# Designs tried in a protein design chat: VH-VL binders against q58483. Part 16

Target 1, 193 residues: q58483
Amino acid sequence: MKVIGISGSPRPEGNTTLLVREALNAIAEEGIETEFISLADKELNPCIGCNMCKEEGKCPIIDDVDEILKKMKEADGIILGSPVYFGGVSAQLKMLMDRSRPLRIGFQLRNKVGGAVAVGASRNGGQETTIQQIHNFFLIHSMIVVGDNDPTAHYGGTGVGKAPGDCKNDDIGLETARNLGKKVAEVVKLIKK
Short names: E, the ipSAE of ESMFold2; O, the ipSAE of OpenDDE; V2, 0.75 times the mean of E and O plus 0.25 times the DockQ between their complexes.

## First folded at step 5 (VH-VL; framework fv_anetumab)

Design d10
Fold by ESMFold2-Fast, scan of step 5:
Structure d10 (fold): chain C 193 residues (1-193), chain A 124 residues (1-124), chain B 111 residues (1-111)
Amino acid sequence: as target 1 above (193 residues)
Amino acid sequence: QVELVQSGAEVKKPGESLKISCKGSGYSFTSYWIGWVRQAPGKGLEWMGIIYPGDSDTRYSPSFQGQVTISADKSISTAYLQWSSLKASDTAMYYCARLPYYYSSDSWDAFDIWGQGTLVTVSS
Amino acid sequence: DIALTQPASVSGSPGQSITISCTGTSSDVGRYNYVSWYQQHPGKAPKLMIYDVSNRPSGVSNRFSGSKSGNTASLTISGLQAEDEADYYCSSYTSDSTYVVFGGGTKLTVL
């Protein structure tokens, strides 16, 4: 079993990375292999809408997206994290999401477990609307969507931070990320037993 | 035209209070951090602290925590640095500088626009 | 204590290349790609020369370049000119209680 976590932040080692890694650490404590992927250092290009991926099963654009999609296909669970940009995901994460069209051929992510993380500037800073955008991505891929486990038990990992590293002191946000990881691990084990 | 304009030079005696200002123009003042940087005569740059005027979130360098107060007035796009009681060791050039908001699309995580500086001289 | 370490001075001749180092720890330079370099001429405010380790703002000569390896960032100036004579400061973010840290500064002399 393996769960991957992807940070859509344009900033390496930023607050989104801290929350995604916190969730992955909780998953690793349950004996599941984890891998972290940052989009900050990846060559990403937007979807050009040509439908070539539907006909040939692969996107004609040559960049880092194809390798990330292969890792998504091989994982049993996927955590997507994003800073809040206008109540939604970052451009980097949106480019990955839009470029995932090839994985809908045969619904290659079917029944994989999805969890979402969002970091905003304040506690009511658009984290939940961003998480819902990520959940809609999971749903259109026929994935199983989970929120964070008890005792926090909301929609996913929700962090607060403005400057790099702020989330290190966001005890509430870190707890939601840990409980998200625990729920992802629980459901992955139920499906793959 | 993005600009930070600081108040004029000050000459004070030890024990006196002082408040200097930094006025932003040509941009959304509440969307950027304003930092304060000190430079003692012939010395290097020392970061003092930053404030986010949109919610007054303020962070201080450990060396300046409790020594100065940083504040901002959104209605006039002005940030302030204040001392309750000046010391001779406070003699320095004080710069304000703009730091882009972390989630801004144009954020560089660097002080991109600097004020001209306010010279503060404390002597008896 | 937490300040980044730079050499106090560096010198070079016109047309030569020089490099200024900036050494921190695994909690600042080693961890984040948020290293900036500032140029300060006597009596003037600092000017941003490099941000995010290696990026140049509009209007900064391509003779200036930045890099990082481990806990050390470097500013390299090629084709030295008299106008490059100034003090240079590095800066980095840190996730502990300080948030911003500056180097001690390097005086570049061009002769």
Scores: ipSAE 0.006, ipTM 0.582, lowest interface PAE 9.5, mean pLDDT 86

Design d11
Fold by ESMFold2-Fast, scan of step 5:
Structure d11 (fold): chain C 193 residues (1-193), chain A 124 residues (1-124), chain B 111 residues (1-111)
Amino acid sequence: as target 1 above (193 residues)
Amino acid sequence: QVELVQSGAEVKKPGESLKISCKGSGYSFTSYWIGWVRQAPGKGLEWMGIIYPGDSDTRYSPSFQGQVTISADKSISTAYLQWSSLKASDTAMYYCARLPYYYDSSGWYYFDYWGQGTLVTVSS
Amino acid sequence: DIALTQPASVSGSPGQSITISCTGTSSDVGRYNYVSWYQQHPGKAPKLMIYDVSNRPSGVSNRFSGSKSGNTASLTISGLQAEDEADYYCSSYTSDSTYVVFGGGTKLTVL
């Protein structure tokens, strides 16, 4: 069993990274292999609407997306994290999401477990609308969507932070991320063995 | 062109109050953090604190908390550093500098543009 | 203890390469890729030369490069020119309450 966490932050070490890693740490404590991927260091290009993906099952654009999609296909669970950009996901995460079309051929993410993380500048700062956008991505890929586990039990990991490291002091946000990880681990184990 | 312009040099006596300024232009002032950095004569750089002008969120280094007040007036794109009672040890060059932070992103923390500096001399 | 360690001075001749080190701990330089370098000429404000360990702002010569190994970051200046003579400061993000820590500075002399 393996769960990957992907940060859509333009920075490799930020508050989004901190919350995604917190969720992955909770998953690792359950004996599940984890891997963290930052989009900050990746070459990503937007979808160009090319129809070659339908017949060949591969995008003709040469960048880092294909490697990331392969890791998504091989995982049992996927956590997507994003800073809030105008109530939605980062451009980096949106590019990955839009370029994931090849994985819908044969629904290669079917029944994998999906969890969402969002970090905003304030407590009610667009985290839930960003999480909803990530959940819609999971749903169109026929994935199983989970929120954070008891006692926080909302829609996913929700953090507050502006400066690097701010989320280390966001006890509520860290708890939602940990409980998201616990729920992802629980459901992955129910599906596998 | 991004520019930070600071107020002119000050000569003060111990116990006097002082407020120096840093005016930003050429960018969205409310979308970037402004930091204050001190440099004592012949010494290195010391971070004092930082303010986000959009909501006046202010962070201080522990050594300067309670020693100075950082504020901003977004209507005139100006940040301030203020002392209620100066000491001779406050003699230094004071720089303001911008952090390239987008309001809903995380992970950028370096100073990309600097003001020219304000020399503050405190002597009897 | 909280400041990053730099050599007080370094020197080189025109056309040569020099390297300035910046040593921190596993809680700052060794932990995060948030190392920046600033150049300061006498009587002038610092100027950003390198950010995020190895990235150069627009307008900074490609003769300036940054790297990191373990707890030590390095600024390398190739093809030394007389105008490179200045003080150089490193800084790093730290996750403690200080947020930013600066090095003590290095005086570069071009002989």
Scores: ipSAE 0.006, ipTM 0.537, lowest interface PAE 9.5, mean pLDDT 86

Design d12
Fold by ESMFold2-Fast, scan of step 5:
Order: C-alpha cells, then sequence, then structure tokens
Structure d12 (fold): chain C 193 residues (1-193), chain A 124 residues (1-124), chain B 111 residues (1-111)
C-alpha cells in the first residue's frame, strides 16, 4: 500500500508542505508507504484543450505531468494540498488537475482514496472552497473522498499561515492534517485489506 | 521613489528607554513586511524581527523576543523598535528593511529596500 | 547568533573570479530556495545583490551570480573590480523558526 501527497504550492517548502507532510506522517505511522511530491520544482504546462488524450490515452504536451500521473495511478491514496489563491487552488495544482484527463480513460483512479489540504491567511480564509475544488477533482475521477477524522471531522486539513513556517504553530491545522491522514489510512486499509 | 527613512542617532545611558522609527514612502506601506536588523560595531548582521503593518502581525528572532518591542502605525507609514531598559550591549547600528508579501501566497523573499540606519550608543 | 557559515575573508586580483560559500543545514539552505546575498561597503547600509538563490535585482551587474548545491549556496563575482571590495552576507529562511538567519559575513579584498 502506498499514499502520495502532492503540494501545489509555487514554493518548494512552506505551510502547504508542512500540512501535507503532517498528513503523510500520520499515514506512515499506520505502516503505509508514503511519498511527497512538490509541484514547485516541476515543469508544468496548462491543458491546451485538444482531444488527443482521448484518442491516444496520453497528453501531447511533454513535461513533468506524465510522471506525476503515473505515480497517482500506482498509489492507493492521494493527498492534494494547495495554498488558497482567491478562494481556490493554485495555478500549479490546477494545471495538474486539468492535465489528468488521460487517467479517466478506463477510470484508472477508481476507488482510490482522496484527501484534501488547504492553507489560508485566516481561519475563514477560503480553505473550504479550495478543498471543495479538490473534492470535485476526486469525484470526477471516481475516487473515494474522505475528510479529516474525529474529533476535528470536517472536510480535510485546514491550515492558517501567512509567513513561512506559520503552520508549525497552528496546532488546530496540524491536528486536522493528522486526522485527515488517519482517515485516509483507515479507508485504504479497508479497501485493500 | 521607494525609500525607508530612519530616525537620527541616539546616545543613551544604561536603564533608559528608547524608541526609534522607520518611515516608508513611495509604496503601499501596509502591503509589505518591515524587518529590523542589528549590526554591533565591527560585527555581522543579526535579524531581530518583522512586522506586517496591515494587521500588526509581528515575528521575533528567539534572541530578541522579550528584549525589544516592534510596532507600526500605518496611519503615518512608520515602524518602530523600542527598548524599555537599554544595556551597553545594545550599542549597534539598527537597520529597517522591507520584505515583499503577496496576497495569493504565504511566502516572502528578500530585504529589497533598506533604511540608512540608526546608530544607538549606550554608555555610562 | 549566526547560523550560516561563510569564510571570514576572500581575496582576488582585478579581472579574476572569486566564489564565496554559505553553508547551512537541511533545515535552511538545503531545504529552501530563499537564499539572498547582500553587499555592504564601510559605513553604508547593505544592498541586495541576489535573491531566491540566483536572481539579480534591477541595477545589479551580471558579474554577480548565485547558485546552490545541497546545503551550500555560493556567490560568484567575475571580472573583479576595485569597487567590489566590501563585506558580503548570505541569508536564508529556516524551518526551525519563523525567522531569517544570516551568515557571519565575508570580507572581500581586491588586490
Amino acid sequence: as target 1 above (193 residues)
Amino acid sequence: QVELVQSGAEVKKPGESLKISCKGSGYSFTSYWIGWVRQAPGKGLEWMGIIYPGDSDTRYSPSFQGQVTISADKSISTAYLQWSSLKASDTAMYYCARLPYYYDSSYWDAFDIWGQGTLVTVSS
Amino acid sequence: DIALTQPASVSGSPGQSITISCTGTSSDVGRYNYVSWYQQHPGKAPKLMIYDVSNRPSGVSNRFSGSKSGNTASLTISGLQAEDEADYYCSSYTSDSTYVVFGGGTKLTVL
């Protein structure tokens, strides 16, 4: 069993990375292999709107996206994290999401477990609308969507941070990320046994 | 033109209080962090702390937390560094400097604009 | 307190190239691409020369370049000129704190 965590932050390290790593750490504590992927150092290009991926089963654009999609296909669970950009996901994460259409051919992510993480500048700073966009991505890929486990039990990992490292002191945000990881691990184990 | 202008040199005795200033002009003062950096005579740069004037969010270096107070008055585009009781070891050049803050990101980069410095001398 | 290690001094002749190293840990230089370099002439405020490891602000000569490998960042100055004599400081964000750390500084002598 393996769960991957992907940070959509344009910076290689920061608050989004802290929360995604916290979720992955909780998953690793359950005996599941984990891998972290940052989009900050990847070559990403937006979807060009061509139907070639439907005909050929692959996107015609050559960059780092195909390698990431292969890792998503091989995983049993996927955590997607994003800083809040105007109430939504980062451009980097949106590029990955839009370029994932080839994985819907044969529904290659079917029944994989999906969890979402978002970091905003305040507690009511767009984390939930950003998580909703990530959940919609999981749903259109026929994945199983989970939120964070009890006692936090909402929509996923929700952090608050403005400066680098702020989420180290966001005990509530870190707890939501840990409980998200625990829920992902629980459901992955139930599906795979 | 973007600039930070600091208050003039100060000569004080141990135990006295002091408040020095850093006035920003030529940019949106509430859209950037302001940092304070100390340089003791003949020594290197030491980061003391930063403040975001838009909401007074303040971060201190562990070495300076409890030693100084950083504040800002956004109505006059001025940041402050204050001591309640000066020590001889506070003798140094104090610089203020600007850090970018991007609304769509929690990240910040480098001190791009520096004040000219305020020399503080503490001696009996 | 100084967290990043720089050589105390470096020297070169006019027209030569020199490199100044800045060594940290996997919690600062090795982890983040937020390395900056500052030039300080005697009696003057520091001036930003490099930000985000390798980027130059407007007005900084292309003789100045930055790079990073593992836990060590480097500032390289090509075609040394007399006006390059100054103290050079590196800085990095750190994951052990919400603050910035500076290097101890390197005195460059051109002769």
Scores: ipSAE 0.006, ipTM 0.520, lowest interface PAE 11.1, mean pLDDT 85

Design d13
Fold by ESMFold2-Fast, scan of step 5:
Structure d13 (fold): chain C 193 residues (1-193), chain A 124 residues (1-124), chain B 111 residues (1-111)
Amino acid sequence: as target 1 above (193 residues)
Amino acid sequence: QVELVQSGAEVKKPGESLKISCKGSGYSFTSYWIGWVRQAPGKGLEWMGIIYPGDSDTRYSPSFQGQVTISADKSISTAYLQWSSLKASDTAMYYCARLPYYYDSSGYDAFDIWGQGTLVTVSS
Amino acid sequence: DIALTQPASVSGSPGQSITISCTGTSSDVGRYNYVSWYQQHPGKAPKLMIYDVSNRPSGVSNRFSGSKSGNTASLTISGLQAEDEADYYCSSYTSDSTYVVFGGGTKLTVL
């Protein structure tokens, strides 16, 4: 069993990375292999709408997206994390999401477990609307969507941070990310039973 | 042109109050943190604290918490460093410097623009 | 008590390469890729030379490079020139209440 965590932050280390890693650490403690992927240093290009992936089963754009999609296809669970940009995901994560269309051919992510993480500048700073965008991505890919486990038990990992490293001291945010990881691990184990 | 301009040199006596300023121009003042860094004569750089002018979120180094007050007036794009009662040991060069906000993709994750410094001399 | 450890001084001859180390802990340099390096000439404000471990701001010579391994970050200056003679400071973010820490500084002398 393997779960990957992908940070859509334009920064290679940061608050989104802290929360995604916290979720992955909780998953690793359950005996599941984990891998962290940052989009900060990846060559990503937006979907150009040419429909070639429907005709040929692959995207004609050559960049780092294909490697990431392969990892998504091979995982049993996927955590997507994003800083909040205008109540939504980063451009980096949206580019990955839009470029994932080839994985809908045969629904290659079907029944994989999805969890979402968002970091905003304040506690009610758009984390839930950002998480909802990520959940919609999981739903269109026929994935199983989970939120964070008890006692936090909401929609996913929700951090508060403005400066680098802020989320290390966001005990509530870290707990939501940790409980998200626990729920992802629980459901991955149930499905692979 | 992005610039931080600090107030001029100050000569004070122990026990006096002082407020020095750092004015930002050429950028969105409320989108960046402003940090204060102290350099005692012949010594290295010491981090004092930062403020985010957009909401006045302020963080202090433990060494300076309670010793100084950091504030900002976003209507005039100016940050401040203030002492209620100066000591001779406060003699130093004081720099302000800009630190990008986490979401700012155009900025560096470091103090990218520095003010020219304000020399504060406290002696009897 | 400085939070990050740098050698007090380093020296080299024109055309040589020198390296300045910056050693912290697993809660700062070892944890975050937010290591920066600043150059300070006498009587001047510090100038950002390297940010996020290895990135150069516009206008900084490609003779300056940064790297990190474990708890130690390094600034390397190749093709050493007389104008490189200055004090160099490293900085890292921390997750504790200090937030930002500086190294003690290294005086570079070009012989």
Scores: ipSAE 0.006, ipTM 0.538, lowest interface PAE 10.6, mean pLDDT 86

Design d14
Fold by ESMFold2-Fast, scan of step 5:
Structure d14 (fold): chain C 193 residues (1-193), chain A 124 residues (1-124), chain B 111 residues (1-111)
Amino acid sequence: as target 1 above (193 residues)
Amino acid sequence: QVELVQSGAEVKKPGESLKISCKGSGYSFTSYWIGWVRQAPGKGLEWMGIIYPGDSDTRYSPSFQGQVTISADKSISTAYLQWSSLKASDTAMYYCARHGYYWDSSGWDAFDIWGQGTLVTVSS
Amino acid sequence: DIALTQPASVSGSPGQSITISCTGTSSDVGRYNYVSWYQQHPGKAPKLMIYDVSNRPSGVSNRFSGSKSGNTASLTISGLQAEDEADYYCSSYTSDSTYVVFGGGTKLTVL
């Protein structure tokens, strides 16, 4: 079993990374292999709407997206994290999401477990609207969407931070990310029985 | 034209209070951090602190926490650096500079626009 | 904590290339890709030359380039010109209460 965590932050080792890694650490404690991927150092290009993936089964754009999609296809669970930008996901994460259309051929992510993480500048700062966008991505890929487990039991990992490292002191945010990881691990284990 | 304009040079005596200003123009003032950087005569740059005018979130260098107060008035796009009691060791050039963060601003993650500097001289 | 470590001075001849190092720790330069470089001429405010390790603002010559390896960031100036003679400062983010830290500065002399 393997769960991957992908940070859509344009900045490596930022607050989004802290929360995604907190979720992955909780998953690793349950005996599941984990891998962290940052989009900050990846070459990503937007979807150009050419529909060639339908005919060729693969996107013609040459960049880092194909290798990330391959890892998504091979995982049993996927955590997507994003800073909140205008109440939604980062451009980096949106590019990955839009370029994932080839994986809908045969619904290659079907029944994989999805969890979402968002970091905003303030509490009630757009984390939940951003998480909802990520959940909609999971739903269109026929994935199983989970929120954070009890006792926090909301929609996913929700952090507050502006400067790098702020979230290490966001006890509530770290707890939501950790409980998200626990729920992802629980459901991955149920499905792989 | 994006610019930061600082108040003029000040000559003060130890124990006096002082408040210097940094006025932003040509951009959304509440969408960027304003930082204060000190440069003592013949010395290097030393970061003092930073404020986000949109919500007045303020961060200080440990060396300057409790020594100065950073504030901003977003209605007039002006940031301030204030001392309640100046010391001779406060003699320096003080720069304000604009700073962006990716979740709060579409600008650079660096001090991209600098004020011209305010020279503060404190002597008896 | 302490400022980032830069050499106090560096020199080169017109047309040559020079490199200025900026060494921090695994909690600042080694951890974050938020390294910036500033040029300061005597009596003037600093000017941003490089941000986010290797990016140039519009209007900055492509003779200036930035890079990072481990805990050390580097500013390289190719095709040295007399006008490049200035003090250069690096800066990085840190996750502790300082948030921003500057290097001690390097005086570049174009001989």
Scores: ipSAE 0.006, ipTM 0.571, lowest interface PAE 9.1, mean pLDDT 86

Design d2 (at its last look DockQ between E and O 0.56; V2 from the best seeds 0.00; counts 0 for: pae E 6.3 > 2)
Fold by ESMFold2-Fast, scan of step 5:
Structure d2 (fold): chain C 193 residues (1-193), chain A 124 residues (1-124), chain B 111 residues (1-111)
Amino acid sequence: as target 1 above (193 residues)
Amino acid sequence: QVELVQSGAEVKKPGESLKISCKGSGYSFTSYWIGWVRQAPGKGLEWMGIIYPGDSDTRYSPSFQGQVTISADKSISTAYLQWSSLKASDTAMYYCARLPYYYDSDSWDAFDIWGQGTLVTVSS
Amino acid sequence: DIALTQPASVSGSPGQSITISCTGTSSDVGRYNYVSWYQQHPGKAPKLMIYDVSNRPSGVSNRFSGSKSGNTASLTISGLQAEDEADYYCSSYTSDSTYVVFGGGTKLTVL
């Protein structure tokens, strides 16, 4: 079993990374292999809308997206994290999401477990609307969407931070991320049982 | 044009109170952090603290926590640095500087626009 | 929290290249790509020369470049000119309670 976590932040080692890593650490504690991927150091290009991926089985654009999609296909669970950009995901994460069309051929992510993480500048700072956008991505890929486990039990990992590293002191945010990881691990184990 | 304009030089005695100012113009004042940096005569730069004028969120360097008060008045696009009781060791050049606040909550950046500095001299 | 370590001075001749190092820890320079460099001429406010390790603000000469390896960031000035003579300070975000930490500064002399 393996779960990957992907940070859509344009900045490495920021608050989004902290929360994604916290979720992955909780998953690793359950005996599941984990891998963290930052989009900050990847070459990503937007979808050009050509439909050639349906005929060729792959996007014709040559960049780092294909490698990431292969890892998504191989995983049993996927955690997507994003800073809040005007109530939605980062451009980096949206580019990855839009370029994932090849994985819908045969629904290659079907029944994989999806969890979402969002970091906003304030409480009620767009974390939930961003999480819902990530959930919609999971749903269109026929994945199983989970929120954070009890006792926090909402929509996923929700952090508050303005400066890099602020989330290290966001005890509630870290708890939501940890409980998200626990729920992802629980459901992955149930499916693989 | 974007600029930060600081108040003029001050000469004070130990024990006196002081409040110096930093006025922003040419940009959305409430959308950027304002930091304060001290430079003692012949010494390097020391970060003192930072304020986000949009909600008055204020962060202090541990070295300056409790020694100064940082505040801002949105209505006049002005940030302040205040001492209740000055000491001779407060003699220094004080700079204010703008730090971008990004909408992508975990980004950060450098001090891109600096004030001209306010020289504070505290002598008996 | 200790200031970042820079050499006290560095010197070069016009047309040469010089490099200034800035060494921190795994909680600042080694962890985050939020390293900036400032130039300060005597009696003047600091000027931002490099941000996010290697990016230049508009108006800064491409003779100035930045890099980072492990816990050490570097500022390189190529084609050294007389007006480059100044103090240079590095700065980093830190995951400690400080948020911002500056280096001790390096005096560049152009001989």
Scores: ipSAE 0.142, ipTM 0.663, lowest interface PAE 5.5, mean pLDDT 88
Fold by OpenDDE, look of step 6:
Structure d2 (fold): chain C 193 residues (1-193), chain A 124 residues (1-124), chain B 111 residues (1-111)
Amino acid sequence: as target 1 above (193 residues)
Amino acid sequence: QVELVQSGAEVKKPGESLKISCKGSGYSFTSYWIGWVRQAPGKGLEWMGIIYPGDSDTRYSPSFQGQVTISADKSISTAYLQWSSLKASDTAMYYCARLPYYYDSDSWDAFDIWGQGTLVTVSS
Amino acid sequence: DIALTQPASVSGSPGQSITISCTGTSSDVGRYNYVSWYQQHPGKAPKLMIYDVSNRPSGVSNRFSGSKSGNTASLTISGLQAEDEADYYCSSYTSDSTYVVFGGGTKLTVL
């Protein structure tokens, strides 16, 4: 069993990365293999709407997306994290999402477990609306969407950070991220049972 | 035009209190951090702390924690640096600077706009 | 506070290229891309020249560039001009904190 965590932050070691890693740590503690992926250092290009993927099953754009998609396809669970940019996901994450259309052919991510992490500048600064975008992405891929586990049990990992490292001091955020990891691990185990 | 304008030079005695100001204009004052940087005569720059006027979130360098107070009045787009009791060693140029408030993607450590500086001289 | 290490002084002739190093640790420069460079002329406020290791603000000459390798960030000034004579400071966030540290500064002399 393997769960990958992808940070959509343009910062490789930002608050989003911190929370995604925290979720992965919780998963690792459950004995599941984990891998962290940052989009910060990746070459990502937006979907151009050419529909080649629909016709040929492959995107004609050559960049780092294909390798990431491959990892997504191979994983049993996927955690997507994003900073809150205007109540939504980062452009980096959105590019990955949009470019994931090849995986919808045959629904290659079907029944994989999806969890979401969002980091905003304030406690109620768009974390939920960002998570909703990620959840929609998972649902569109016919994935199994989960929230964070009890006792926090809401929509996923939600952190607050205005400055680098802030999420280290956001106990609530850290707890939700860990509980997300636990829930993802639990459901992955149930599916693989 | 974006600018930070600081209060005038101060000449004080040890033990006296002081509050200097930094007024921002030409931008949304509550959308950027304001930091204070000390520069002793002939010395380098020292990061003192920052404040986010939007919610008064204030963060100090460990070296300046408890030594000074940083505050802001967003109603007049002004940040403050104050001492309760000045020391001779507080003699320095003090700069305020704007620190962009961005999400994870943006530079957090870069002061992009600087005030002209306030010279504080403390001597007996 | 932990200071970043810069050479005390560097010099170059007009038209030459010079580099100023800023050495930190794996807990600051080596960990984050939060390195900035400031230029300060005598009696003037510092000016932001580079942010995020290599980004140049609008209005800053393209003669100024930044890079990082390991725990050392570098400011390179190409086509050195007399007006470049100034003090240069690097800065970086420290790990596990939201505190910024400055380098000790480098005096650049144009010969």
Scores: ipSAE 0.039, ipTM 0.641, lowest interface PAE 4.0, mean pLDDT 91
Fold by ESMFold2, look of step 6:
Structure d2 (fold): chain C 193 residues (1-193), chain A 124 residues (1-124), chain B 111 residues (1-111)
Amino acid sequence: as target 1 above (193 residues)
Amino acid sequence: QVELVQSGAEVKKPGESLKISCKGSGYSFTSYWIGWVRQAPGKGLEWMGIIYPGDSDTRYSPSFQGQVTISADKSISTAYLQWSSLKASDTAMYYCARLPYYYDSDSWDAFDIWGQGTLVTVSS
Amino acid sequence: DIALTQPASVSGSPGQSITISCTGTSSDVGRYNYVSWYQQHPGKAPKLMIYDVSNRPSGVSNRFSGSKSGNTASLTISGLQAEDEADYYCSSYTSDSTYVVFGGGTKLTVL
């Protein structure tokens, strides 16, 4: 069993990375293999709508997307995290989402477990709307969507921070990220038995 | 034209209070951090603390926590550094500097605009 | 609080290249890409020369470049000119309640 966590932050070290890693740490404590992927150091290009992936089974654009899609296909669970950019995901994460069409051919992500993380500058600062965009992505891929586990049980990992690393001091945010990881691990174990 | 203009030089005695100012213009004052940096005579730069005037989020270097007060008055685009009781060791040049922040960006770039400095001399 | 280590002084002749080092830890320079460099002429406020390790602000000469390897950041000045004679400070972000650390400064002398 394996769960990957992907940070859509444009910065290699930031609050989104911290929360995604916190969720993955909770999953690793449940005995599940984890891998973290940052989009900050990846070459990502937008989808150009060419439809060539229907004919070829892969996107003709040469960049880092194909390797990330392979890892998503191999995982049993996927955690996507993003900073809140204007109430939604970062452009980096949106590029990956738009370029994921090869995986929707044949619904290669079906029944994988999906969890979402978002970090904003203030509590109630667009984390939930950003999480909903991530949840929509999971639903369109026919995935199983989970939020954070009890006792925080809401929509996923939600953090607050202005400066990089502020989420180390966001005890509520850290707990939601850990409880998201626990829920992902629980559901992955349920569907794999 | 983005600028930070600081109040004039001060000569004080130990035990006196002091409040120096830093007025920002040419940009959205409440949307950027304002930090304070000390430079004692012949010494390097020391970070003292920072404020985000939009919500008054204020953070201090451990070395200056409880030793100074950083504040801002948004209505006049002005940040302040103040002492309740000056010491001779407070003699230094004090700079304010702006640090960019974009809401929801999770960033910390650098002090891109500096004030001209306020020389504070504390002598008995 | 972690202080960044810089050499006390560096010298070079006009036209040469020089490099100023800035050594921190895996909790600041080694962890974050928020390293900046400031130039300070005598009696003047510091001026931002490099931010985010290697980016130049508008109006800063491309003779100034920055890099990082592990826990050490470097400022390189190529084509050294007399006006480059100044003090240079590095700075790094750290999230350990300190947020900002400066190096001790390096006096650059143009021979």
Scores: ipSAE 0.176, ipTM 0.721, lowest interface PAE 6.3, mean pLDDT 91
ESMFold2 (binder alone), look of step 6: mean pLDDT 88; pTM 0.919

